VH-VL binders against q58102. Designs and how they scored, part 32

Target 1, 198 residues: q58102
Amino acid sequence: LMDVHVLFSGGKDSSLSAVILKKLGYNPHLITINFGVIPSYKLAEETAKILGFKHKVITLDRKIVEKAADMIIEHKYPGPAIQYVHKTVLEILADEYSILADGTRRDDRVPKLSYSEIQSLEMRKNIQYITPLMGFGYKTLRHLASEFFILEEIKSGTKLSSDYEAEIRHILKERGESPEKYFPEHKQTRVVGLKKEI
Short names: E, the ipSAE of ESMFold2; O, the ipSAE of OpenDDE; V2, 0.75 times the mean of E and O plus 0.25 times the DockQ between their complexes.

## First folded at step 18 (VH-VL; framework fv_concizumab)

Design P2 (at its last look DockQ between E and O 0.83; V2 from the best seeds 0.00; counts 0 for: pae O 4.7 > 2)
Fold by OpenDDE, look of step 18:
Formats: sequence, C-alpha cells, structure tokens
Structure P2 (fold): chain C 198 residues (1-198), chain A 120 residues (1-120), chain B 112 residues (1-112)
Amino acid sequence: as target 1 above (198 residues)
Amino acid sequence: EVQLVESGGGLVKPGGSLRLSCAASGFTFSEYYMSWVRQTPEKRLEWVAYITTSGSTIYFPDSVQGRFTISRDNAKNSLYLQMNSLRAEDTAVYYCAREPWYDSEYFDYWGQGTTVTVSS
Amino acid sequence: DIVMTQTPLSLSVTPGQPASISCKSSQSLLHYQGKTYLNWYLQKPGQSPQLLIYEVSNRFSGVPDRFSGSGSGTDFTLKISRVEAEDVGVYYCMQSIQLPYTFGGGTKVEIK
C-alpha cells in the first residue's frame, strides 16, 4: 500500500477523505497540525482511533497562525487567513511527504486551492496532492458519511476542535480580541463510531 | 411522509413541571438531529433545545438552561422535553423540529405543536 | 446572541404583484467555508412554520419558483415575484450560524 498523508481535523470531511483513500488502496496516515498555541489536536486523535488509522501531530511555527490572526483582524473575515494557513501548511508538508491529501470539498470556498495552485504545488514540490471530496456534491457526501460513520455534532468553541480555527481563536483572545466576532459558533461534525468496517 | 406529532402540553402553575413528547414517523428518526422550538403568544419564535442523533450532545439557550432537559428514544421514535421550574415566560406553543445533519443547519419539518400555558 | 431584524412588520399586497421582505443580522452569517446560514420560514394561518428557503437562496422541496432569496453578510431579502392567496402568512428569517439559533420578528403578508 502506498502511504498518503492526510491533513486531518477529526471532522467528517477529513475522515471521509481518509476512508475513500483507504478504499482506493492507499495507506492513510492522518496528520493533525498544531502550532504550539494550545493542544487542540485531541479531538482529531480520538477520531483517528475510531477510524483505525495512524495518526500523528505535527507542530509548525506559531508565526503562521500569528499572521493569520493579523489577517483576520485586518480583513474582519477569516477566509483569507484560513486559506493562507492551509496553503502554508501544504507547502511545508510537501517538503517531507510525497503524497498529501485533505478533506477539501467541491462546495468549499476556503480552504481550497485552485487548479493552477494545485499544479504549481505539485510541480514545484514534486508531490501528489489528492482531494478525494472534490468530485462529490453535498448529497453524495451526506450519503457516504452516513454509510460509514456514526456522526455527532459539537458546538464550536465549547470543545477544542482540531482545525486551524482553534489556535487562531486562542491567539485572538491573547490579543484582546473577541474570537466570536470573527468565528461565529457553528456546528462541527464528529465521527463517534463506525457503521461498518473500513 | 414525514410526520412529527407533539403532545403533553397543558396548563401548569409557575414552578411546576411538564413533559412534552414528540412522535416521529415517516423517516429514520435516529439519523436526524432534533430540536424544540417554541412560539410565544406574541408569535415570536425561540429555539429551546437541540439534541444529536444519539443524544450525546445537547444544547440549550440561557433562557431554559438548567430547567429543561431534552432526550430521545430512538427505538420509540420519540423526542422529549422535560420542563421544570416553569415560568410565565415559558408559555408558548412548542414545536418539535427535524434538523438534517451534515452541514445542514435548518429545520426542514415541524410538528403541529403543543400548547404550554404557565399561569397562576 | 445574534439579533435578526425583519422589515416591514406587515405587508399588504395585491395578488399578482411582487413582495419583498428584508432581514438583517447583527453580525455576518457567512462562515469562512463559504456557507451562509440564513433560512426563511413561512407560517400560514393556523399552521406550523414551514421551510421556504435555506442558506440564503435555496428553495426547499415543493417551494414554488416565485419565491427567491438573496443577500450576503448581514443583509438578506426574500422576494415573491407574484403573490398568491396561498402565500398569506408570517415569514420569519432565521440564523443558524451559531447557537442560540435566533429568528426575526416576522413579517406578516396579507392580500389586499
């Protein structure tokens, strides 16, 4: 089996991405990024255990999310900042891993690399970048998720999510900002079990 | 056809308790999140409670936190709302509402509602 | 809590004429992933609320084409291109980007 390193947040999308890759004959290695701000990888770790995939936490430079926080404060919108973080993460990981994947969906606006950006990344870094969910619409993803997973939802901000948002929120707080102003609380889907063997 | 039928409403004194039920049919109940939404006599809609498929995650607004309990029995296709320490401001028609999962944050189906009146 | 403000409070429309309802939120309903969590409900007289539009502009199943939703950020509009008698009721907008979910105060639509 060929190893694929999957950016993993513990959410349904990255989980489904991993499952799809497994079904395609890859060996998923789940990677959760941490920037050394807070230990926000716990949810992802738990989900990884449920899925039965290998999981590791990679710590990257805090400056990345510091800049993201700056961007958010400037733009008053987190989109560009999240995009920046994700692209930066991919660039960094591309130096170490030859096959990267994430849970980017067809209908996502951010984080999402354009076709040209993907080509550039793959060419420059000599990697394969796989986005399994780009070919699926909402209904299809819903169906797939329901086939494989027992899903629950958590309220953002109540528990430490394992996405980029968690640590950015903390940085904003440290700066005397209100994260809720930029990151409204929303539902986050969590995999709490499997309906069938992967 | 999706159907939600509330029951258990009635007249209760302040400080009293009441248990509402919602019977679901026409869909796989265990695969949907459920909420209670109430409508005040002034016709204002207020979200009251939220429960996930397994019941492991529950949310309340501050207005009812600590007083209300939401639960479900998937085997019986039933949703419940235990209301304790009722107040006059809790007077409303209470609706059970279905909420699809997976990035769906809306109520696609509502019951007909059951009336709760809290009065001395 | 996010405050939802609807205008007008009431609207009387001649059948066949268009109607427009505004909904404003106290903060943006746009998630960074691109989804905007604004929904519209209609409560017909003597009935329960029913879903009309979800996520700003998506018509729910069975909703006629004369209904349309638009807007972004904090400003949203529900339009009825040609009001019919069956469209009478109270329309509510709802935000679902964060808990607690909150509704607008409603707009009553009547036929002249």
Scores: ipSAE 0.022, ipTM 0.600, lowest interface PAE 4.7, mean pLDDT 91
Fold by ESMFold2, look of step 18:
Structure P2 (fold): chain C 198 residues (1-198), chain A 120 residues (1-120), chain B 112 residues (1-112)
Amino acid sequence: as target 1 above (198 residues)
Amino acid sequence: EVQLVESGGGLVKPGGSLRLSCAASGFTFSEYYMSWVRQTPEKRLEWVAYITTSGSTIYFPDSVQGRFTISRDNAKNSLYLQMNSLRAEDTAVYYCAREPWYDSEYFDYWGQGTTVTVSS
Amino acid sequence: DIVMTQTPLSLSVTPGQPASISCKSSQSLLHYQGKTYLNWYLQKPGQSPQLLIYEVSNRFSGVPDRFSGSGSGTDFTLKISRVEAEDVGVYYCMQSIQLPYTFGGGTKVEIK
C-alpha cells in the first residue's frame, strides 16, 4: 500500500477523493490545515472518524492567512487569496510528504493548480500530486458521492467549518471588515455519515 | 416522469394555521433537496423554506422565520409546510420545488401549486 | 438580502422578432470557486414556473436553442432570438449564490 496524504476539509470532495484513493489501493492519511486563529478543524476530525481514515491536524503559520486577508482587502475578491493559501499549503506539505492529494474538481477554477503549476510542484519537490476528481464531471461525482455519503449543508460563516475561509473570515472581523462583503453565505457540504462500507 | 403535487391550501383567518403537503413521484425523493416557493397576488416569487435530503438542515427567510416549519418523510415521498400565525401577506400560491444537491443551485422541477388565502 | 432588478416590466414582441430581458443584482453572483449563480425561469399562462437557464448560460434539458443567457458579475441578459407564441409568459431571474434565494420582479412577454 502506498501512503497518500489528502488535504481534507470534511466536505464531499475531499472525502470522495480519499475514498477513490482507498479503492485504488492507496493508504489515505487525511490532513486538515489550521492556522492557529480558531479551532476550525473540529468538524473535519469528526468526518475523518466517520470515514475511518487516519487524520492529522497540521498548524501552519498564521501569517499565511493574514496575507490572504491583506489580498482580499486590496483586490476586493477572495479568489486570488484562496489560491495563494492552497498553493502555499501544498508547497509546505510537499517538503514532508511524497504523495499528496486533494479534492480539486474539473469544473472548479479556484483553488486549482494549472497543468504547468502541477508539473513545477512535482518536479521541484520530487513528489506526486494526485487530483482524483479531475476526470469526472458533475453527474459522475453526484453518482459516486450518493453511493457513499450522507450529507449536511451549512452556510459559510454560520457554523465553524474546516476550510480556509473560516479563519480568514475571523481575521477580517478582527480588522474591522465585514467578511460577508467578500464571502457570500453560500451553502457548503459536510459528510455526516456513510451509506456503505469503504 | 417527475411529479410534484401540492395539497392542503385553502381559506384561513389571520392568526390561523394550515399544513401543506407535496407528494413526490417519478424520482428518488430522498436524493433531492426541497423548497417551498410562493407566488404573491402581484406575481412576485418568494422562496420561503428549504430542507436537505435527510431533513437535518432547514432554512427560512426572515419573513416566515418562527412561524413556518418544514419537514419531510422520505419513506412516504412527502414534503410538508406547517404555517402558523398566518398573516394577510402570506396569501399566495405555494409551490414545492426540488433542487439537485451536488453543486446545483436551481429548482429543476416545480409542482402545480396550492392556493393559500388569508383574510378576515 | 440580494436585490434582483429586472427590466423591462413588460415587453410586447412581434412574432419572429428577438426579445431581450435584463437582470441586475445588488451584489456579484460570481463565487470565487468560479460559478455564477444566476438562473432564469418561465411561467407560462396558467402554469407553474419552469427552469430555462441555469448558471447564466446553460440551457436546461428540452429548452429550445432560441433561448440564450449571458452576463457576468451583476449584469445578466436573457435573449430569445425569435419569439414564438409558446414563449408568452412571465420570465424571472433568480440568484442562488446565498440564502435567502431571491427572484427578480418578473418580465411579462406578450405577442403583439
Scores: ipSAE 0.367, ipTM 0.787, lowest interface PAE 3.5, mean pLDDT 90
ESMFold2 (binder alone), look of step 18: mean pLDDT 92; pTM 0.944

Design P3 (at its last look DockQ between E and O 0.68; V2 from the best seeds 0.00; counts 0 for: pae E 4.4 > 2)
Fold by ESMFold2, look of step 18:
Structure P3 (fold): chain C 198 residues (1-198), chain A 120 residues (1-120), chain B 112 residues (1-112)
Amino acid sequence: as target 1 above (198 residues)
Amino acid sequence: EVQLVESGGGLVKPGGSLRLSCAASGFTFSDYYMSWVRQTPEKRLEWVAYISTSGSTIYFPDSVQGRFTISRDNAKNSLYLQMNSLRAEDTAVYYCAREPWYDSEYFDYWGQGTTVTVSS
Amino acid sequence: DIVMTQTPLSLSVTPGQPASISCKSSQSLLHYQGKTYLNWYLQKPGQSPQLLIYEVSNRFSGVPDRFSGSGSGTDFTLKISRVEAEDVGVYYCMQGIHLPYTFGGGTKVEIK
C-alpha cells in the first residue's frame, strides 16, 4: 500500500478524501495542522478515531497564522490569507512526505492551488499532490458524504481541511477585531459517525 | 409529498407562554435541519430559531434568545417551539421551514403557518 | 445582522411584460470558498412563502424558466421575463451567509 498523508480537519471533505484514497489502494495517514494558538485539533482527533485512520497533529510556526491575520485586516477579505496558509503548509509538509492530499473541491475558489502551482510543488519537492475531490461537483460530494458519514453541524471555525480558520479567528479576536466581519458565523460540519465500512 | 403542519397558535397576554408544534411527513425528518420563521403583521419575515438534525445545535436571534426554546422528536417527526415571556412584538404567523441539505442555507419547504397574537 | 434592502416596494405589471426586482445587502454574501448565499421566495396571496431561486441563480424544482436570478457581492436581481397572473404576490430575498438569516422587506408584484 502506498502511504498518503492527508491534510485533515475532521470535516466532510477531508474525511471523504481519505476514504476515497483508501478505496483506491492507498494507506491514509491523517495530519491536522495546529499553530499553537488554541487546541483546535481535538474534534479532528475524534473523527480520525471514528474513521479508523492513523492521525497526527503537527504544530507549525504561529507566525504563519499571525501573518494570515495581518493579511485579513489589511485586505478586509480572508481569501488571500487562507490561500497563503494552505500553500505554506503544503510547502512545509512536502519536505517531509512524498505523497500529500487534502479535501480541496473542484468548485471552491480558496484554498486551491492552480494547475501550475501544483506542477511547481510536485517538481520542486519531488512529491505527488492528490486532490481526490477535484472530479466532483458540490451535489455529487454531498451525495457521497451522505453515503459514508453521519454529519453534525457546529459553529464555524472547523470547515477548512487543516482548521486554519479557528486559530486565525482567535488571533483576530485578540487584536480587537470581530472575526465575523471576515469569516461568516454560520454552520460547519464534522463527521461524527460512519454509515458504511471503509 | 413534503408536508409541514403547524399548530398551537392562539391569543395570549403579554408575559404568557405558548408551545408550537410542527408535524412533518413525506420525507425522512431526522435528516433535515429545521427552522421557525415568523411573519409579522407588517408582512416582514424574521427567522426565529434553528435546530440541527440531532438537536445538538440550536441557534436563536437576539430578539428571542432566552425566551424561546426549540426542540425536536425525530421518532414522532415533530418540531417544537416553546415561547415564554411573550411580548406584543412576537405577534406573527409562525412557519415551520426545512433546509434541503446539511450544508444548505435556504428553506425549500414551508408549512402553512399558525397565528400567535400577543395582546392585552 | 445583515440588512437586506429590496426595491421597488411595489410593482404593477401588465401581463406578458417583464419585471425586475433589486435586492441589496449591507455586506457581501460571497463566501471565500466561492458560494454566494442569496435566495428568493414568492408568497402568493393567502399562501406560505415558496422557494423560487437558491444561491443567486439556481431555479428550485418546478420553477418556470421565466424566472431568473443574477448578481454578485451585494447587488442582486430577480427577473421575470413575462409576468403571468399566477406570479402575483410578494417576493422576498434572503441571505444565508451569516446567522441570523435575514430577509428583504418584500416587493409586491401585482397585475395592472
Scores: ipSAE 0.267, ipTM 0.748, lowest interface PAE 4.4, mean pLDDT 89
Fold by OpenDDE, look of step 18:
Structure P3 (fold): chain C 198 residues (1-198), chain A 120 residues (1-120), chain B 112 residues (1-112)
Amino acid sequence: as target 1 above (198 residues)
Amino acid sequence: EVQLVESGGGLVKPGGSLRLSCAASGFTFSDYYMSWVRQTPEKRLEWVAYISTSGSTIYFPDSVQGRFTISRDNAKNSLYLQMNSLRAEDTAVYYCAREPWYDSEYFDYWGQGTTVTVSS
Amino acid sequence: DIVMTQTPLSLSVTPGQPASISCKSSQSLLHYQGKTYLNWYLQKPGQSPQLLIYEVSNRFSGVPDRFSGSGSGTDFTLKISRVEAEDVGVYYCMQGIHLPYTFGGGTKVEIK
């Protein structure tokens, strides 16, 4: 089995990506990124256990999310900042791992690398970048997630989320900003159990 | 056919308590998130409560936080709203509403509603 | 909380004529992932609210194609190309991007 390192937030999308990769004959290693702002990786850890995959937390430079916060304040919109963080994370991880994957969906706007960006990344770093969910529409993903997982909802912006948003929110707060202006309190999904054996 | 039937409404004095029920049929109840939404006498719609499939995640607006509790019994296909310390401003028709999937932030089906009147 | 403002408060329309309802939010309803959480409901007289449009422009099952939704960011519109008698009721917009969920004040549509 070939090892694949999956960027993992503990959410349904990254979980489904891992499952798909497993079924394709890969050995998923789940990676949750932390920037040393807050310990926001706990949800991901729990989900990883449920899925039965190896999991580790990689701590990257706080400056990355600091810059993201700057971008958010400047643009008044988190999209470009999230894109920046994700791209930066991929660039960093590409130096250590040969096969990277994430839960980027077909219908997502961000984070999402363009075709040219993917080609560039793979060529420059000599890696394989896999996005299993790019071939699925929203309805299909809903179906698949429902078939494989017992899902629950969490409120975004809480300390429970293991995505980039959690630590960026904290930085914004430290700066006297209101994260809610940029990150609405939205529901996010988490995997709390399995309906099927992986 | 998806059906949601509310019950338990009535007249109650301020400070009193009331428990609403919602009976669900026509779908796998345990697979759906559920909410309570109320409509005031002025016909304003207000979200009141949310509960996840297992009940592990619950949300309330500030207006009812600490006074209302939401629960569900998936075995009985039932949703509940326990309302304590009722106030006049809680007077409304209360609807149970289905919220279909994750990342679907809308109510696709509503019950017929049950009326709660809080008055001295 | 996100404030949803609908205009007009009421609308009287001749059957067969078009109708347009505006909904404005106090902040953007666009999630950074790309989904816009704006929904439309119709409450017919003596009935419960029913879903018409979800996520700006998607018609719910069974909703006639004379209904259409559009808009982006903070400005949204519900259009009825040809109003029919059965379209009478109060229309509500709703945002789902920020808890608590909030509704517009409603627009009453009547037939002349």
Scores: ipSAE 0.025, ipTM 0.666, lowest interface PAE 3.4, mean pLDDT 91
ESMFold2 (binder alone), look of step 18: mean pLDDT 92; pTM 0.948

Design P4 (at its last look DockQ between E and O 0.85; V2 from the best seeds 0.00; counts 0 for: pae E 3.8 > 2)
Fold by ESMFold2, look of step 18:
Structure P4 (fold): chain C 198 residues (1-198), chain A 120 residues (1-120), chain B 112 residues (1-112)
Amino acid sequence: as target 1 above (198 residues)
Amino acid sequence: EVQLVESGGGLVKPGGSLRLSCAASGFTFSDYYMSWVRQTPEKRLEWVAYISTTGSTIYFPDSVQGRFTISRDNAKNSLYLQMNSLRAEDTAVYYCAREPWYDSEYFDYWGQGTTVTVSS
Amino acid sequence: DIVMTQTPLSLSVTPGQPASISCKSSQSLLHYQGKTYLNWYLQKPGQSPQLLIYEVSNRFSGVPDRFSGSGSGTDFTLKISRVEAEDVGVYYCMQSIQMPYTFGGGTKVEIK
């Protein structure tokens, strides 16, 4: 049974990725990244319990999200900053783990590694990087998630949200910026229950 | 065939209350987010309430916050809007609207509407 | 709140001729994850609103090919390539990038 470390936010996509990997014969270990700004990882911990997978929180250097905030203020758009954080997290984890995965989708724009970036990461670090949702279109993903999950909305940017956005919003506030001008208060999903045995 | 049927509208004096219902059929109601949207006499559309699939997450715009409550009964495939402290500006046709749950933030099906009139 | 501005307020078109409706938002509707949350609805006379286009340019199930949506950022357009009698009604744009969801003021389309 091969261990795989899955970047995990507690949302529908990272949860579905973990389920698919389990069905393929892997042993998923869920990882939620925190940067020590706020305890944003707690919702992901609860979702991991619901799914029944091993989970841990890894605290990385706050400078990573401080630089992300600098990028957002300079460019007035969060996409490049979110991409930077995700790539940096993968580089760091690749030093410690031989099989990494996340919830990247075929139709996502950001965060998403290009084909050449994936090849570079795998070759330089001698790892496997698995994106289980890349082969599925939106309709298929909706169907699969509907078979397994009960979903609820959370408002993006709450300090209890477990994605990268929550801590970056906090840093922007500390710097006197209004996070809402860069990050809409868009609803996001969280897995709150199972319909089907994993 | 997706159907949404509103009821409970009527004439009410300012300060009064009404309870609207929406009966759903033709789909798995508990898998969908639901909203109430109203259309004013000037034909403007205004979103007025949102409820998640389990009812644990609820949103309102400022214009109705504290006066309206939204609920659902998934066993009865029913959505409700309790409107209190009604004002003349709440006069509208009220629709229930279905929202797909997976990264789809639009109303794909609407009910027929029920008319609420607030006047002396 | 995001303000949605539609122009024109009304259109009179000869059957078979094209129609174009503009919608402008006070803020970008592009989420950094890549989706643009702009939708179009049609309300035919005596009916409820019905979804035409979601996420700028995707036709909803059963919507004829003569309807198309385009645009980005804050500026969006709905086009009807050949207006038919059944296309009469009021067209609304809607943003769903953030709550409260907000609608444009509507554009009435009539046959000359």
Scores: ipSAE 0.318, ipTM 0.780, lowest interface PAE 3.8, mean pLDDT 90
Fold by OpenDDE, look of step 18:
Structure P4 (fold): chain C 198 residues (1-198), chain A 120 residues (1-120), chain B 112 residues (1-112)
Amino acid sequence: as target 1 above (198 residues)
Amino acid sequence: EVQLVESGGGLVKPGGSLRLSCAASGFTFSDYYMSWVRQTPEKRLEWVAYISTTGSTIYFPDSVQGRFTISRDNAKNSLYLQMNSLRAEDTAVYYCAREPWYDSEYFDYWGQGTTVTVSS
Amino acid sequence: DIVMTQTPLSLSVTPGQPASISCKSSQSLLHYQGKTYLNWYLQKPGQSPQLLIYEVSNRFSGVPDRFSGSGSGTDFTLKISRVEAEDVGVYYCMQSIQMPYTFGGGTKVEIK
């Protein structure tokens, strides 16, 4: 099996991405990024266990999320910052892994690489970048997720989240900012079980 | 057809307790998040409680936190709201509302409601 | 909590004429992933609220084309191109980007 390293947050999208890749004949290795701010990878770790995939945490430079926090404060909107973090993460990982994947969805605005950006990344780094969910709409993803997963939701902004937002929130707090101004507390879906074997 | 039928409403004195039920039919109950939403006599809508598919995730607003408990029995297609230490301001029509999952944050179906009156 | 403010409080419309309802939120309802969590409900007289529009501009199943939603960030509008008798009721906007979910105060639409 060909190894694929999947950026993994423990959420439904990255989980489904991993499952799809498995079904396509890949061997998913789940990667959760941590920036050394807080140990926000626990949710992802738990989800990985449920899915039965290999999982590791990669610690990257705190400066990345520091810059993200700067961007958020400047723009008063987290979109560009999240995009920056994700792109930076991909660039870094592309130096180590030949096949990268994530849970970017068709309907997502950020993080999401454009076609040209993907081509550039793949060409420059000589990698394969796979986004399994780009071909699926909301209804289809709902169906697929319901077929494979028992799902629950958690409130965003909790220490349980394993996405970029968790550590950025903490940075903002350290700076005396209110993360809630930029990151409203919304629901995030997590996988808590399997309905069928992957 | 999706149906939600609330029951258990009534008149209760301040400090009293009441248990509301919502019977769901016409859909796979266990696949949906459920909420209670109340409408005050002034016709204001207030979200009251949220429960995930398995009940592992529950949210309350500050106004009812510590006093209300939400639960569900998926085998019985039932949603419950245990209301303790009731106050006059809890007087309202209480609706159970279905909330789709997977990035859907709205109530697509509501019950007919059950009336709760808290009065001395 | 996010405060939702609707205007006007009431609206009397001649059948066949258009209607417009405004909803403003105290903070942006746009998530960085792209979704805007603003929904509209209609409560007809003697009935329960029913979903009309979700995520700013998506008509729920069975909702006529004369209903449309628009807006971004903190400013949203529900429009009825041609008001009919069956459109009478109270319209509520709701934000669902942040807990607790909060509703606008409602706009009562009546027929002249």
Scores: ipSAE 0.062, ipTM 0.683, lowest interface PAE 2.9, mean pLDDT 92
ESMFold2 (binder alone), look of step 18: mean pLDDT 93; pTM 0.949

Design P5 (at its last look DockQ between E and O 0.82; V2 from the best seeds 0.00; counts 0 for: pae E 2.8 > 2)
Fold by OpenDDE, look of step 18:
Structure P5 (fold): chain C 198 residues (1-198), chain A 120 residues (1-120), chain B 112 residues (1-112)
Amino acid sequence: as target 1 above (198 residues)
Amino acid sequence: EVQLVESGGGLVKPGGSLRLSCAASGFTFSDYYMSWVRQTPEKRLEWVAYISTSGSTIYFPDSVQGRFTISRDNAKNSLYLQMNSLRAEDTAVYYCAREPWYDEEYFDYWGQGTTVTVSS
Amino acid sequence: DIVMTQTPLSLSVTPGQPASISCKSSQSLLHYQGKTYLNWYLQKPGQSPQLLIYEVSNRFSGVPDRFSGSGSGTDFTLKISRVEAEDVGVYYCMQSIQLPYTFGGGTKVEIK
């Protein structure tokens, strides 16, 4: 099986991406990014165990999320900052891994690479970038997820999620900012079990 | 057809307790998140409680936190709201509402409601 | 908590004429992933609330096309192109980007 390294947050989308890749004949390696701010990878680690995929945490430079925090404060909106982090992460990982994947959805605005950005990344780094969920709308994703996963919801900010937001929130707090101003306490879905074998 | 039917409302004194039920039919109950929403006599709508599919995740607003308990029995297609230490401000019509999952954050179906009156 | 403010409080409309209801939130309802979590409900007289519009502009199943939603960020509008008798009731906007979910105070629509 060909190894694919999947950016993994423990959420439903990255989980479904991993499952789809598995079904396509890949060997998913789940990667959770940590920036050394807080140990926010725990949720992803748990989900990875449930899914039965290999999982590792990669620690990247704190400066990345520091810059993200700066961007958020400047723009008063987290979108560009999250995009920046994701793109930066992909650039870094592309130097180590030949096949990268993530849970970017068709209807997502951020994080999401444009077609030209994807081409550039693949060409410059000589990698394959796979976004399994780009062909699916929410209804389809709901159907697919319901076939494989037992899902639960958590409130963002109350528990340590394993996405970029978690550590950015912490940085904002350290700076005396209210992360809730920029990151609403939104519900996040996590995989807590399997309905069938992957 | 999706149907939600609330029951258990009534008159209760301040400090009293009441248990509301919601019977669900016409859909796979265990696949949906459920909430309680109440409407005050002034016709204000207030979210009261949330429960995930398995019941492992529960949320309350500050106004009822510590006093209300939400639960569900998926085998019975039933949602419950245990209300303790009731206050006058808890007087309202209580609706059970279905909430889709997967980033769909709204109540797509509501019950007919059951009236709770807290009065001395 | 996010405060939702609706205007006007009431609206009397001649059948066949358009109606417009405004809803403003105390903070942006746009999630960075792209969804805006603003919903509209209609409560007809003697009935429970029913979903009308979700995510700013999406009509729920069975909702006539005379209803439309628009807006972004903190400012939203529900429009009825041609008000009918069956459209009478109280309209509520709701934000669902953040817990606790919060509703507007409602706008009562009546027929002249």
Scores: ipSAE 0.641, ipTM 0.890, lowest interface PAE 0.9, mean pLDDT 94
Fold by ESMFold2, look of step 18:
Order: sequence, then structure tokens, then C-alpha cells
Structure P5 (fold): chain C 198 residues (1-198), chain A 120 residues (1-120), chain B 112 residues (1-112)
Amino acid sequence: as target 1 above (198 residues)
Amino acid sequence: EVQLVESGGGLVKPGGSLRLSCAASGFTFSDYYMSWVRQTPEKRLEWVAYISTSGSTIYFPDSVQGRFTISRDNAKNSLYLQMNSLRAEDTAVYYCAREPWYDEEYFDYWGQGTTVTVSS
Amino acid sequence: DIVMTQTPLSLSVTPGQPASISCKSSQSLLHYQGKTYLNWYLQKPGQSPQLLIYEVSNRFSGVPDRFSGSGSGTDFTLKISRVEAEDVGVYYCMQSIQLPYTFGGGTKVEIK
């Protein structure tokens, strides 16, 4: 039974990744990243308790998300900034943890490492990086998630989410920008209950 | 077979109230987001209410906020729209619409509609 | 709110001829994760709307391959390669990138 450290937001995808890894015989340890901007980790802590997995909040340098905000203002589009943050987080965690995972999906473009980027990360850091959802399309993910989870839907920016977007939105607002200019108020989910035992 | 059947439409005076129902069958109702969408006499489509799978999250456009409420009973496979303080502009055919919940944001099935007429 | 503008307002098409409908949004419908939230519906005479195309270009189950969708950002097109009698009705685009969901004004397609 091997320990795996899972980047965790409390949303449907990172939660499903943790469940799949548990079913495969791993022992998941959930990690929520914070940058010291706002206490965005609270909802992820609640979901981790519901799932019954160990959970840790790791605070990283605020300058990472300050740079992300710079990139968004310059490019007028958040994709490259989100990719930058995710890659940076993985590089930092790879120095400490030997088996990492996240909720990256097959059909997402960002954040997602390419095959060559995955191979480079694994080789340079001597780690394993596991993306359990990469083999499934959304129809399959919907079926799997519906067997396990009770969900609450939230809009981006209307509740405190535990993904990278919440703290980046806050920094943009501190700079006099309207975060809504770059981030639509799109529906997001969090896991608030279980339909069956893991 | 997915079926959505609206009922409860009719003629009502301005300022009145009306409750619409939508009976669902042929799918696991509790796994879907639900909306009400109305079609005006000019054939314009307007989304008017949204409710999450559990009913915990609800949204309305400003045009009906504070006047309409939406609810669901997952044990009865039923969706409801309570319309209060009705106005002539609320005259429309009201459709019950189903939305997949896992990042598939579109209405994949619609009911046949029920007509609401607000007139003196 | 995102304004959806369709052109033309109506088309009269000889059976077997192509048809093309444009939809423009007042804001980009592209989410940074890579999806574009633009959908197309058909309302046939006397019927309720039915889904044709979701997420720009994906045909819904049972939709013939003569229907195709394309576009990006704010500009989108629905094409019917060969219009048949069953294709008459009003076509609507819809954005689902954010609430409130909004629809285009519709394009009426008729056979002549």
C-alpha cells in the first residue's frame, strides 16, 4: 500500500482522483496549496473530512500567484498563468514527495503537462506523477462521480473555492482590476457528501 | 426514454400567482440540473430559473428575481416553479429543461411546455 | 449579461441546398480550461426546442451529419449541408459559459 500525495481542491475531479487511487491500493494524502493571500483552503478541508483522507495545507510563496496575475494582465487570458502556477507547484512538491497525483482530465487543456513534460518531471525529480482521470472521457467521469458524490454547485467568485483561481482573483482585485474581466462567473462544484463508502 | 411533462399553466391576472410542475421519468432525476426556460409570444427564448441536483443552489435572472422560486422533490421526480407578482411580460410558454451536471452545460432534453397568460 | 446575435433572421432555402447561420456573442465563450460553451437548438413547427450541437461542434445523439458547427471566441456558424423538409423551424444559439444563460434571437428556416 503506497502513499500518494494528491493535489486537492475539494472539487469533483480531485476528489474522484483520490477515490480511484484508493481503489487501486494507494493510501491517498490530500494536499491543498495556499499562497497566503486568502484562507481559500477551508472548503477543501471540509471535503477531505467527508472523504476520510488525511489532508494538509501547504503554503507557498505569494510571488507565484503575483506572477500569475502579471501574466493575466499582460496576456488578457488566464490559461498560461494557470499552467505556470500548476507546473511550479508540481516542481516544488516533487522535491519532497515521491508519488504525486492530481485531478487533470483527458479533455482539459490547462492545467495539463504534456507527455514530455511528465517524463522530464519524473526523470529530473526521481518521482512518479499519476493522473488517474486521463483515461476517461466526461461521460465516464460523470458516471463514476455520480456513484460516489453529492455535489454543491458554486459560481467562480461567489464562494471561496480552494483552487488557484480564488487567490489570483483576489490579487487582481487588489491591483484595481476587475477579476470578472479575465475569469467568467462559471459554475464550479465541490463535494459535500458521499453516496456510498469508498 | 427521457420524458419531461409540464403542467399548471393557465390564465392569471397581473399580480397573481401560479405554480408550474414538471414530471420527469426515464432517467435518474436527482443526477441532473434543472431549469425553466420560457418562450415569449415573439418566439424569444429566455432562461428564468436554475436549480442544482440537490436543490441547494438556485439562480434566477434579474427579471424574475424575488418573484419566482424554484424547487424540486427528488423522491417524486418533480420540478416546480412558483411564480408570484405576475406581470404581462411573464406571458410565455414555460419549458422544463434538463442539464447534465459534469461540465456538460447545455439543455439536452426539453418538455412540451405549458402556457402562461397574464392578462386582465 | 452576454448578448447573442444571430444572422440572418430568416432563410428561404430550396430543398437540397445548403444553409448557414451565424451567431455572435458579446464576450468570448472560451473557458481557459479549453471548452467553448456555445450550443445550437432547433425548434420545429409545433414542437419544443431540441438540442442539435453542443460545445460548438459536437452533434447530439441522433442528429444527422449534415449539421455541423464551427467557430471560436465570439463568432460561430451552424451549417446544414443539404436542407431537408424536416429541417424547417427556428434555430437558436445559446451560451452557457455563465449565468444568466442567454439565447440568440433565432433564425427561421423555411423551404421554398
Scores: ipSAE 0.431, ipTM 0.799, lowest interface PAE 2.8, mean pLDDT 90
ESMFold2 (binder alone), look of step 18: mean pLDDT 93; pTM 0.950

